# Ledger of designs, part 23: VH-VL binders against Probable septum site-determining protein MinC (minC)

Target 1, 220 residues: Probable septum site-determining protein MinC (minC), of Prochlorococcus marinus subsp. pastoris (q7v2x8)
Amino acid sequence: MKLILRGIANEFIKSFSFKNFEIDQNFFDKLITKEAPAAANLITENEKINSYELAKLKLILEKHFIKLSNIYSNNRETVLSGKSLKINSTFLKIKDLENQLPLDPSYLKKDILHKGTVRSGDRISSNGDLFIIGDVNPGAIISANNNVYVWGKLFGIAFAGKNGNKNASVASLYLNPLQLRICEIVAIGPKEKPKGQHPEIAILEDNKIIIKPYFLNQNL
Key: E = the ipSAE of ESMFold2; O = the ipSAE of OpenDDE; V2 = 0.75 times the mean of E and O plus 0.25 times the DockQ between their complexes.

## First folded at step 14 (VH-VL; framework fv_cosibelimab)

Design P2 (from M1 with light chain F33Y Q35Y; at its last look DockQ between E and O 0.59; V2 from the best seeds 0.70)
Fold by ESMFold2, look of step 14:
Structure P2 (fold): chain C 220 residues (1-220), chain A 119 residues (1-119), chain B 112 residues (1-112)
Amino acid sequence: as target 1 above (220 residues)
Amino acid sequence: EVQLVQSGAEVKKPGSSVKVSCKASGGTFSSYAISWVRQAPGQGLEWMGGIIPIFGITNYAQKFQGRVTITADESTSTAYMELSSLRSEDTAVYYCARESYWGDYFDSWGQGTLVTVSS
Amino acid sequence: NFMLTQPHSVSESPGKTVTISCTRSSGSIASNYVYWYQQRPGSAPTTVIYRNNQRPSGVPDRFSGSIDSSSNSASLTISGLKTEDEADYYCQSYDRSNQGWVFGGGTKLTVL
């Protein structure tokens, strides 16, 4: 059996295999990641799993604040067991099961380039830098392990350095967020509204978010 | 630390049923599996089944499927095991046990309940 | 379905070492962890070994556990035997095919 761990923004964190439903300290150690998991998908092949066994797995994951969100299996009794626990459970043939697992470990480090407006209620999370070509509306949440760059107006919530990178920054053509966070430091708008039409960048200096013009001699 | 206190000894006739209670105190009840294990006089331990109270999900040993019913009441932190169609060979001490945080061994046991089936 | 077979009884003198075997009848002993319980007369069982070879806190270092794939068995070893070790000992493992717990038949340890 394989467990796929994902973050709050549905970003892939890791996958690992386990056997026999023997949940122990070693299993728990695999749940410890730099970016805390929020959800998990279970993929099983040729395994008859009853609702009691799944419930034990669900319970242990919940104790670590991880929601067991999906079960994919080629065994119909396993699918029924998952449904009895109110878990989204899908029957898939063996070839389709292998397509549910990302095979690229560098997935955690992928930069994201998003073209278009990020609308209210949307969330985009990058495991590297996040580049937005467009506006980020109020009610949208964007985040990155490293830097956030918005080539447009930033009105929503932006979170840079979410993995603890204190050198992370948030930059936009119009920096007017509802909330701005770099690492563990939060600045709540609207206290420092932009006055000009020039790009601005937010950085962390001396445990404080500092916003300054982005008029460096370098290209953006 | 969880303590499990079971109901008192029972004397039953063949063909009847018995329901043994197991009340948990001093710890978490609903999110830990509770198992029932019996021991006939001079014999070994035998797992009968278990329940995860927060979900109400049960699992029964094949030998007891159809004769055993395990339930839990979260509001009173009490698990119950009912064994029907009693026979003389069902004479045993019945234990409840809570599984560990990891869900893999029994880290707390009730004191046991003697059930005697005699005509 | 598998059974766990233990010797009915073993005995040994104080200060000596005893080994209690637990043989799995089908499938590999290594497929699932083995657990060991001590039961003193009139008392509920207590765990002395979990996950093959781990000791809960409060269990003396003289208790140890092991598995042997070639004989398809697990062993509980008690060194430096004391009279208070006189008890029944049970091994236990999870039967994935039956989706349930299995106990060994138990071993009466007598310390002469």
Scores: ipSAE 0.610, ipTM 0.848, lowest interface PAE 1.9, mean pLDDT 86
Fold by OpenDDE, look of step 14:
Structure P2 (fold): chain C 220 residues (1-220), chain A 119 residues (1-119), chain B 112 residues (1-112)
Amino acid sequence: as target 1 above (220 residues)
Amino acid sequence: EVQLVQSGAEVKKPGSSVKVSCKASGGTFSSYAISWVRQAPGQGLEWMGGIIPIFGITNYAQKFQGRVTITADESTSTAYMELSSLRSEDTAVYYCARESYWGDYFDSWGQGTLVTVSS
Amino acid sequence: NFMLTQPHSVSESPGKTVTISCTRSSGSIASNYVYWYQQRPGSAPTTVIYRNNQRPSGVPDRFSGSIDSSSNSASLTISGLKTEDEADYYCQSYDRSNQGWVFGGGTKLTVL
């Protein structure tokens, strides 16, 4: 199970994985920021969850000022359980579950500038270019319809060209991602990265992700 | 400190029904799950089912599905367990128990209600 | 689904240490939290351990819980055994497959 938390005042979401409904304070300490009330989506894959279990989750979340807004599942019984609790619940195929993000006006922006560290579990997505001023830590996921720029260290997952733009790129001052995706092509970075820091860019060439030093065009 | 007070002992004939009450005091009722657990004489604990009063949602053990009904009245902070088609094997002490804040262990128990089923 | 198996009885002298095991029949014991209840004769159960090894307020530190993945079992350990510790002890865990609580068969602890 995954709980996707969106802070109403935040332009990003946090994603947490859990296997059981045995939630404790430590879970919420990681989930809740000292900021505004949040909404959460539950994504379940191959899990049958009854109304009672969902109700308990809902109750715990509400106690912490988190509204369980949506349930996405490939299990019909789970969806029915959600509906019985008057939670918007949608049946989805497995391949579509991971793509479900809460609707956020920030995601409708063509270009997003994010200042700050993107931490583990965080997701930022842009319908245009995504520019991060800061580090993208392991476990973070950033995506854009077009280009991704990380003015810092990229250790997380970056996805450029969400809309099939094969000219999309991922650039960073220090490019050491866990995973890169450009359009439908996925690459995993080497386990060992040189200690030296220099800007690099990942692009598609011959349907392969190629990483090279990022040199500015002389015509600029 | 929450107190759970259950109704008194019952003697029932086979085939009849019994309804046991569990009144909560000293704390919130609606936002805590109430479970029912029974214990036959000299036997272990057996979970029957539970209710989350605020949502009116119940969960029953498969063994008792169709034969047990758990309800709650928020206005009186009282949970009920009704067991129908009673059998001699249903002779037991029935406990209501409240789940903890996190909805896990039973942090409060009623005193138990003895239900005797005999012809 | 799974069952939790406990020894029927254990006995020990005051001041000694006893361990009560709770073995899960299927799935990993570490997959779900294990809870322990004490039930004295004629009384309702009370929690002595929750979430494997946490002790509720008021429960003496003589009580401790642990998980052993190698044996797929949880254990309740009572050190410095006292006469008042004589009771039935039950382990409990939640079964996602059955979507319900499961109790062990209980262990009668006799203080000699």
Scores: ipSAE 0.855, ipTM 0.949, lowest interface PAE 0.5, mean pLDDT 91
ESMFold2 (binder alone), look of step 14: mean pLDDT 91; pTM 0.924

Design P3 (from M1 with heavy chain S31K, light chain Q35Y; at its last look DockQ between E and O 0.59; V2 from the best seeds 0.00; counts 0 for: pae E 2.2 > 2)
Fold by ESMFold2, look of step 14:
Structure P3 (fold): chain C 220 residues (1-220), chain A 119 residues (1-119), chain B 112 residues (1-112)
Amino acid sequence: as target 1 above (220 residues)
Amino acid sequence: EVQLVQSGAEVKKPGSSVKVSCKASGGTFSKYAISWVRQAPGQGLEWMGGIIPIFGITNYAQKFQGRVTITADESTSTAYMELSSLRSEDTAVYYCARESYWGDYFDSWGQGTLVTVSS
Amino acid sequence: NFMLTQPHSVSESPGKTVTISCTRSSGSIASNFVYWYQQRPGSAPTTVIYRNNQRPSGVPDRFSGSIDSSSNSASLTISGLKTEDEADYYCQSYDRSNQGWVFGGGTKLTVL
């Protein structure tokens, strides 16, 4: 089964595959998108689903402010179950179910620009570069498949090169993190606090994380 | 978080029916599935069915289809299980249980109600 | 329809490790999450493992769960066994074909 998530303006956000209605609670906590999901379409193939099972899915989505808007299935019992819950439900043959599957941009490289302070307990993850305009407080965790840029003070944990990119870097106007990680290499933050607010960049060199002055456009 | 309090023990004759109540307090009721599980003396747990109170939608185990009726009253936060055509093998402790927030396991259980069916 | 088969009883000494198996009769054990409940005499069950291997708050980390696809079974493992662990233990999983919950037959754990 696939759940197609859409925003308030009906923009595609993410396609989510699952079985047996066993949605991991972490799924909704990890959604970092332009807008929060507001609606979902369920697409099922060769699945017999009763109204009790669909009602549980509907309720968990509702608890996260997501309306289950449409059900597409090649199983007539599933369609009837959806209609009994007042969900727009359409019988489609297998070939036509395929046409309801949008391209999933969550698998594409996606840079994130975040404006504001990343607070303690917050976690931001990018599938590309991560740009923060603000501070990253202690207890915050930020990560990216590629580079992390903090236009502000970095006090929390930063993880660049999450996908194995050894050329990834972490740059900040005030580089004082609790922990740095680039690819597989972890370093405890500098013992010595930076003097003043000067740009610095952390890179992986000879299997060690080194910190040096950051020159504008070094990664561009 | 939620506490489930069930009605008291009952003694019934074969062929009659029993209706056990399950009142929820200290938590939410309407948007959580409430299941009924029984346990015969010295035996294991057996799921009978459940209800989602806000929709009134029920799901019954095949073994009990046609004999069990599960209902809910949102105004009193109370679920009910009625088992008809009682037989001596229906002697058991009957538990209500609330499913978790994610609807996938029983995170709160009532104290159980002993129903004795004697000839 | 599938059944979940557990040993009727297991025994072990305090401080040792015990494993309680839960074997699925048809279809893969990995098809659905497995849950584990502890029931002390005269009490309602309580959850000790959910979603195969997760512990609710308040359950000691000496309780663990696992799935073994080769034997088509789930296991509840209790290390550092204590006398208060003496109870009945039930596994549970959802049967998508029957569209309902299935409990294992239960295992009486005796702490010698």
Scores: ipSAE 0.555, ipTM 0.839, lowest interface PAE 2.2, mean pLDDT 85
Fold by OpenDDE, look of step 14:
Structure P3 (fold): chain C 220 residues (1-220), chain A 119 residues (1-119), chain B 112 residues (1-112)
Amino acid sequence: as target 1 above (220 residues)
Amino acid sequence: EVQLVQSGAEVKKPGSSVKVSCKASGGTFSKYAISWVRQAPGQGLEWMGGIIPIFGITNYAQKFQGRVTITADESTSTAYMELSSLRSEDTAVYYCARESYWGDYFDSWGQGTLVTVSS
Amino acid sequence: NFMLTQPHSVSESPGKTVTISCTRSSGSIASNFVYWYQQRPGSAPTTVIYRNNQRPSGVPDRFSGSIDSSSNSASLTISGLKTEDEADYYCQSYDRSNQGWVFGGGTKLTVL
């Protein structure tokens, strides 16, 4: 099970995995960041959760001023349980569960400029271009409808062209992602990366992701 | 410190119903789950079910589904357990217990209510 | 679903150390937290260990809990046994399959 926490008035989404609803102070201590979470979505895969269990989770979250806003599950009983608690609950296929992000005003922006390190468990998504000034650590996920720019080191997962823009690209000063996705095409980064650092760009050519040195032309 | 005070002992005939109350004092009521656990004479503890008062949501052990009803009155900080179609095997001490802040272990217990089912 | 199995009884002399086991029948004992309750004669249970090895306030450090994945069991250990420790002890864990709490059968501890 995963909780996707969203802070108030920020563009960060933090993802946490947990099991069996055994949440304690240590769990919430992980939330102590500059971003204060206020809402959470529950994503559950192949988990049957009854209304009582969900209620307990909801209660614990509320005690910490976090609203359980949405439930996404591929289990119908779980969805029904959520509905019984008046929580917006949606049945989704497995393939769609991981792609669920909460809607907030920040994601309505056409372009996003983020300054700072994107840490493990963090997600940032843009409805336009996404520009990161900082590193994207392993375990972080960044995405954009169009282009992704990481003015730092990219070690996490980057997804460009969410809306099917085949001209979308992922560029970074140091491109070493765990995974790249452009539109429907997915590529896994190489295990070995050259020691030298130079800007690189990932683009689609012949329906494959290729990585090449990033050279700016005079028209850009 | 939270105290749970239960209603007095009951003697019931087979086929009848019993309703035991559990009043909480000295703490918040609505934001803590209340469970009911029974113990037959000389036997172990058996979880029956629970309620989260603030949401009015209940959970019952399968064994008692259809026979047990757990309710809560937030205005009086009182939880109730009603067991119907009583049998001699239902003779037991019935405990209410509050789950901890994290909704796990039972951190407070009532004093127990003896329910005797006999002809 | 699973059951928790405890020995029916254990006995030991004052000052000694006693261990009460709680074995899970299926699934890993480490998958869910184990809780321990003490019940003295004529009284309601009280928590002595929560989340495998944590002690509530007021519980002496003579009480400790552990998990052994190899035997798929939890253990309650009482050192420096006192007469007042004579009681029934129950382990407890949550069963996601049954969506409910499961108690062990209980262990009667006699202080000789």
Scores: ipSAE 0.847, ipTM 0.948, lowest interface PAE 0.5, mean pLDDT 90
ESMFold2 (binder alone), look of step 14: mean pLDDT 91; pTM 0.920

Design P4 (from M1 with heavy chain D104E, light chain Q35Y; at its last look DockQ between E and O 0.44; V2 from the best seeds 0.00; counts 0 for: pae E 2.5 > 2)
Fold by ESMFold2, look of step 14:
Structure P4 (fold): chain C 220 residues (1-220), chain A 119 residues (1-119), chain B 112 residues (1-112)
Amino acid sequence: as target 1 above (220 residues)
Amino acid sequence: EVQLVQSGAEVKKPGSSVKVSCKASGGTFSSYAISWVRQAPGQGLEWMGGIIPIFGITNYAQKFQGRVTITADESTSTAYMELSSLRSEDTAVYYCARESYWGEYFDSWGQGTLVTVSS
Amino acid sequence: NFMLTQPHSVSESPGKTVTISCTRSSGSIASNFVYWYQQRPGSAPTTVIYRNNQRPSGVPDRFSGSIDSSSNSASLTISGLKTEDEADYYCQSYDRSNQGWVFGGGTKLTVL
């Protein structure tokens, strides 16, 4: 069985699988502290569930302020049990049960455009691309799931591809970082300072971070 | 914490019925499942069934289906177990117990009620 | 429908370790949580292990539970035996097919 937890605005929070109608108390304690679900959908496949068992789940969820809102099952007895508890319960064939699962978390993706200097102690993290119009000072950390672009001088730490995107890059008008990270690969900044004032891009090639000139007229 | 106090011992004739009560005090009653478990003299524990009082929803062990009726009265915080068509094999101590939501184990037990079935 | 089979009795000396087995007759022991209860003479049972290997507060850490899939059994282990541990012990698990609770037959532990 699978429980899909949603917030007060019906936003997806988390899904988890469980058996035995016993939900780990540590799971809910941690979830309530950092996440605040308000509703749940139950998805179950090939499970015969009576109203007594389902009522126990409903009561556990209610103790944590979570409404059991929908039940989807390919078992008609389970659907009838849900209806007897006045829970919206729908019979679905196995192929259609998959449609009730969250398909793609990309709706959480958010590019960030930051104008100004990223100062020491600042942390900026993007779930997409990160664009900085300004400098990134030595004590700053910037990160993105995808690319990092610094239209200025990069002195701090930059982390591109933090979700595992090996095609991610870090580009800057003056690429002099304390540390670069692309996906799982980490490199320290070069000992010699850049002698030129031209854009550079860091990418992964053959599992190594390679720094190349980034010709603006070619890529604009 | 909840205390479960059961009705007193009973002596019954074969073919009759018995109704054992289980009153909860000092804690929550209606939103916890209340189970009934029996133990024949010198024998092990046997689950008979349970009720969730706030919903009135029952669940019976297959062995007792048709002979056991479990009810609850929220106004008195009391659960009842009635066993019909009594036989000498039904001589046992009958316990009520509250199920824990965490762990789904029985976290509070009544003192037990001896039911003796003899002619 | 499954049964939980326990030895009828076990005995051990104070200070030693005893293990009580609980064997499931059909289906996997790992498919459902196992619970253990202690029942002293004249008293209602009390929980000593829940969810295979967890202890309620107040239960000494010398009580432990485990699962062995190869023998399809659960075990209750009591180390540092004390006279007060003399009791009947029951395992319990939920039968999803029958939608009800199943107890083992019980094991009388004697502390010599």
Scores: ipSAE 0.495, ipTM 0.805, lowest interface PAE 2.5, mean pLDDT 85
Fold by OpenDDE, look of step 14:
Structure P4 (fold): chain C 220 residues (1-220), chain A 119 residues (1-119), chain B 112 residues (1-112)
Amino acid sequence: as target 1 above (220 residues)
Amino acid sequence: EVQLVQSGAEVKKPGSSVKVSCKASGGTFSSYAISWVRQAPGQGLEWMGGIIPIFGITNYAQKFQGRVTITADESTSTAYMELSSLRSEDTAVYYCARESYWGEYFDSWGQGTLVTVSS
Amino acid sequence: NFMLTQPHSVSESPGKTVTISCTRSSGSIASNFVYWYQQRPGSAPTTVIYRNNQRPSGVPDRFSGSIDSSSNSASLTISGLKTEDEADYYCQSYDRSNQGWVFGGGTKLTVL
């Protein structure tokens, strides 16, 4: 199970994985940031959750001033359970669950400029280009309909071309992602990366993700 | 410190129903789950089901599904357990118990209600 | 679905250490927290251990809990056994498959 937490009036979401509804104080302590989350979406995959279990989760979240706003699941019973609690619940196929993000006005922007480190569990998505000034740490997920630019170190997961743009790219000053995705193509970065830092760009060639040094066009 | 006070002992005939009450005092009622656990003489603990009063949501053990009804009255901070179609095997002490803050262990228990089913 | 199996009884002399096991029949014992209750004769159960090894306020440090994945069991250990420790002890865990709480069969601890 995953909780996607969204901060109040911010462009920031955090994703947390948990099992068996065993949530403790440590879980919430990790949520305590300068921008506290106020809403959460539950994403469940291949899990049957009854109304009682969901109710308990809802109760715990509410005790911490977090509203359980949406439930996304590929399990019909779970969806029904959510509905019984008057929680917006949607049945989705497995392939669609991971891409489900809460609706935020920030995501409606064509281009997003984010300044700062994207930490583990954080997720930023753009309906256009995404430009990060900062590092993207392991465990962070960034995505864009078009291009992803990381003016820093990319250690997390980057997804470009969400809308099927095969010309989408992922570029970074130091490209060492855990995983790259361009459109439907996924690549895992090498375990060992040279210590030297130079800009690199990942693009699609022949339905494969290719990483190469990022040289600017002389005609620019 | 929350206290759970249950209704008195009951003697019932087979086929009848019994309804046991559990009143909470000294703490919040609605935001905690209340479970019912029974214990037959000389036997172990058996979870029957629970309720989250604030949402009115219940969960029942499969063994008792269709025969047990758990309800709660928030206005009186009282939970109820009704067991129908009583059998001799239902003779037991019935406990209400409140789940902890995190909805885990039972951190408070009623004193128990003996229900005797005999012809 | 799983069951929790406990020994029916254990006995030990005052001052000694006793261990009560709770073995899960299926799935990993580490998948869900284990809770322990003490029940003295004629009384309701009280929690002595929660979340495998945490002790509630008021419970002596003589009580401790542990998990052993190799044996797929949880253990309640009582050191410096006292006469007042004579009681029935129950382990408990939540079963996601059955979507309900499961108790062990209970262990009667006799202090000799």
Scores: ipSAE 0.845, ipTM 0.945, lowest interface PAE 0.5, mean pLDDT 90
ESMFold2 (binder alone), look of step 14: mean pLDDT 91; pTM 0.916

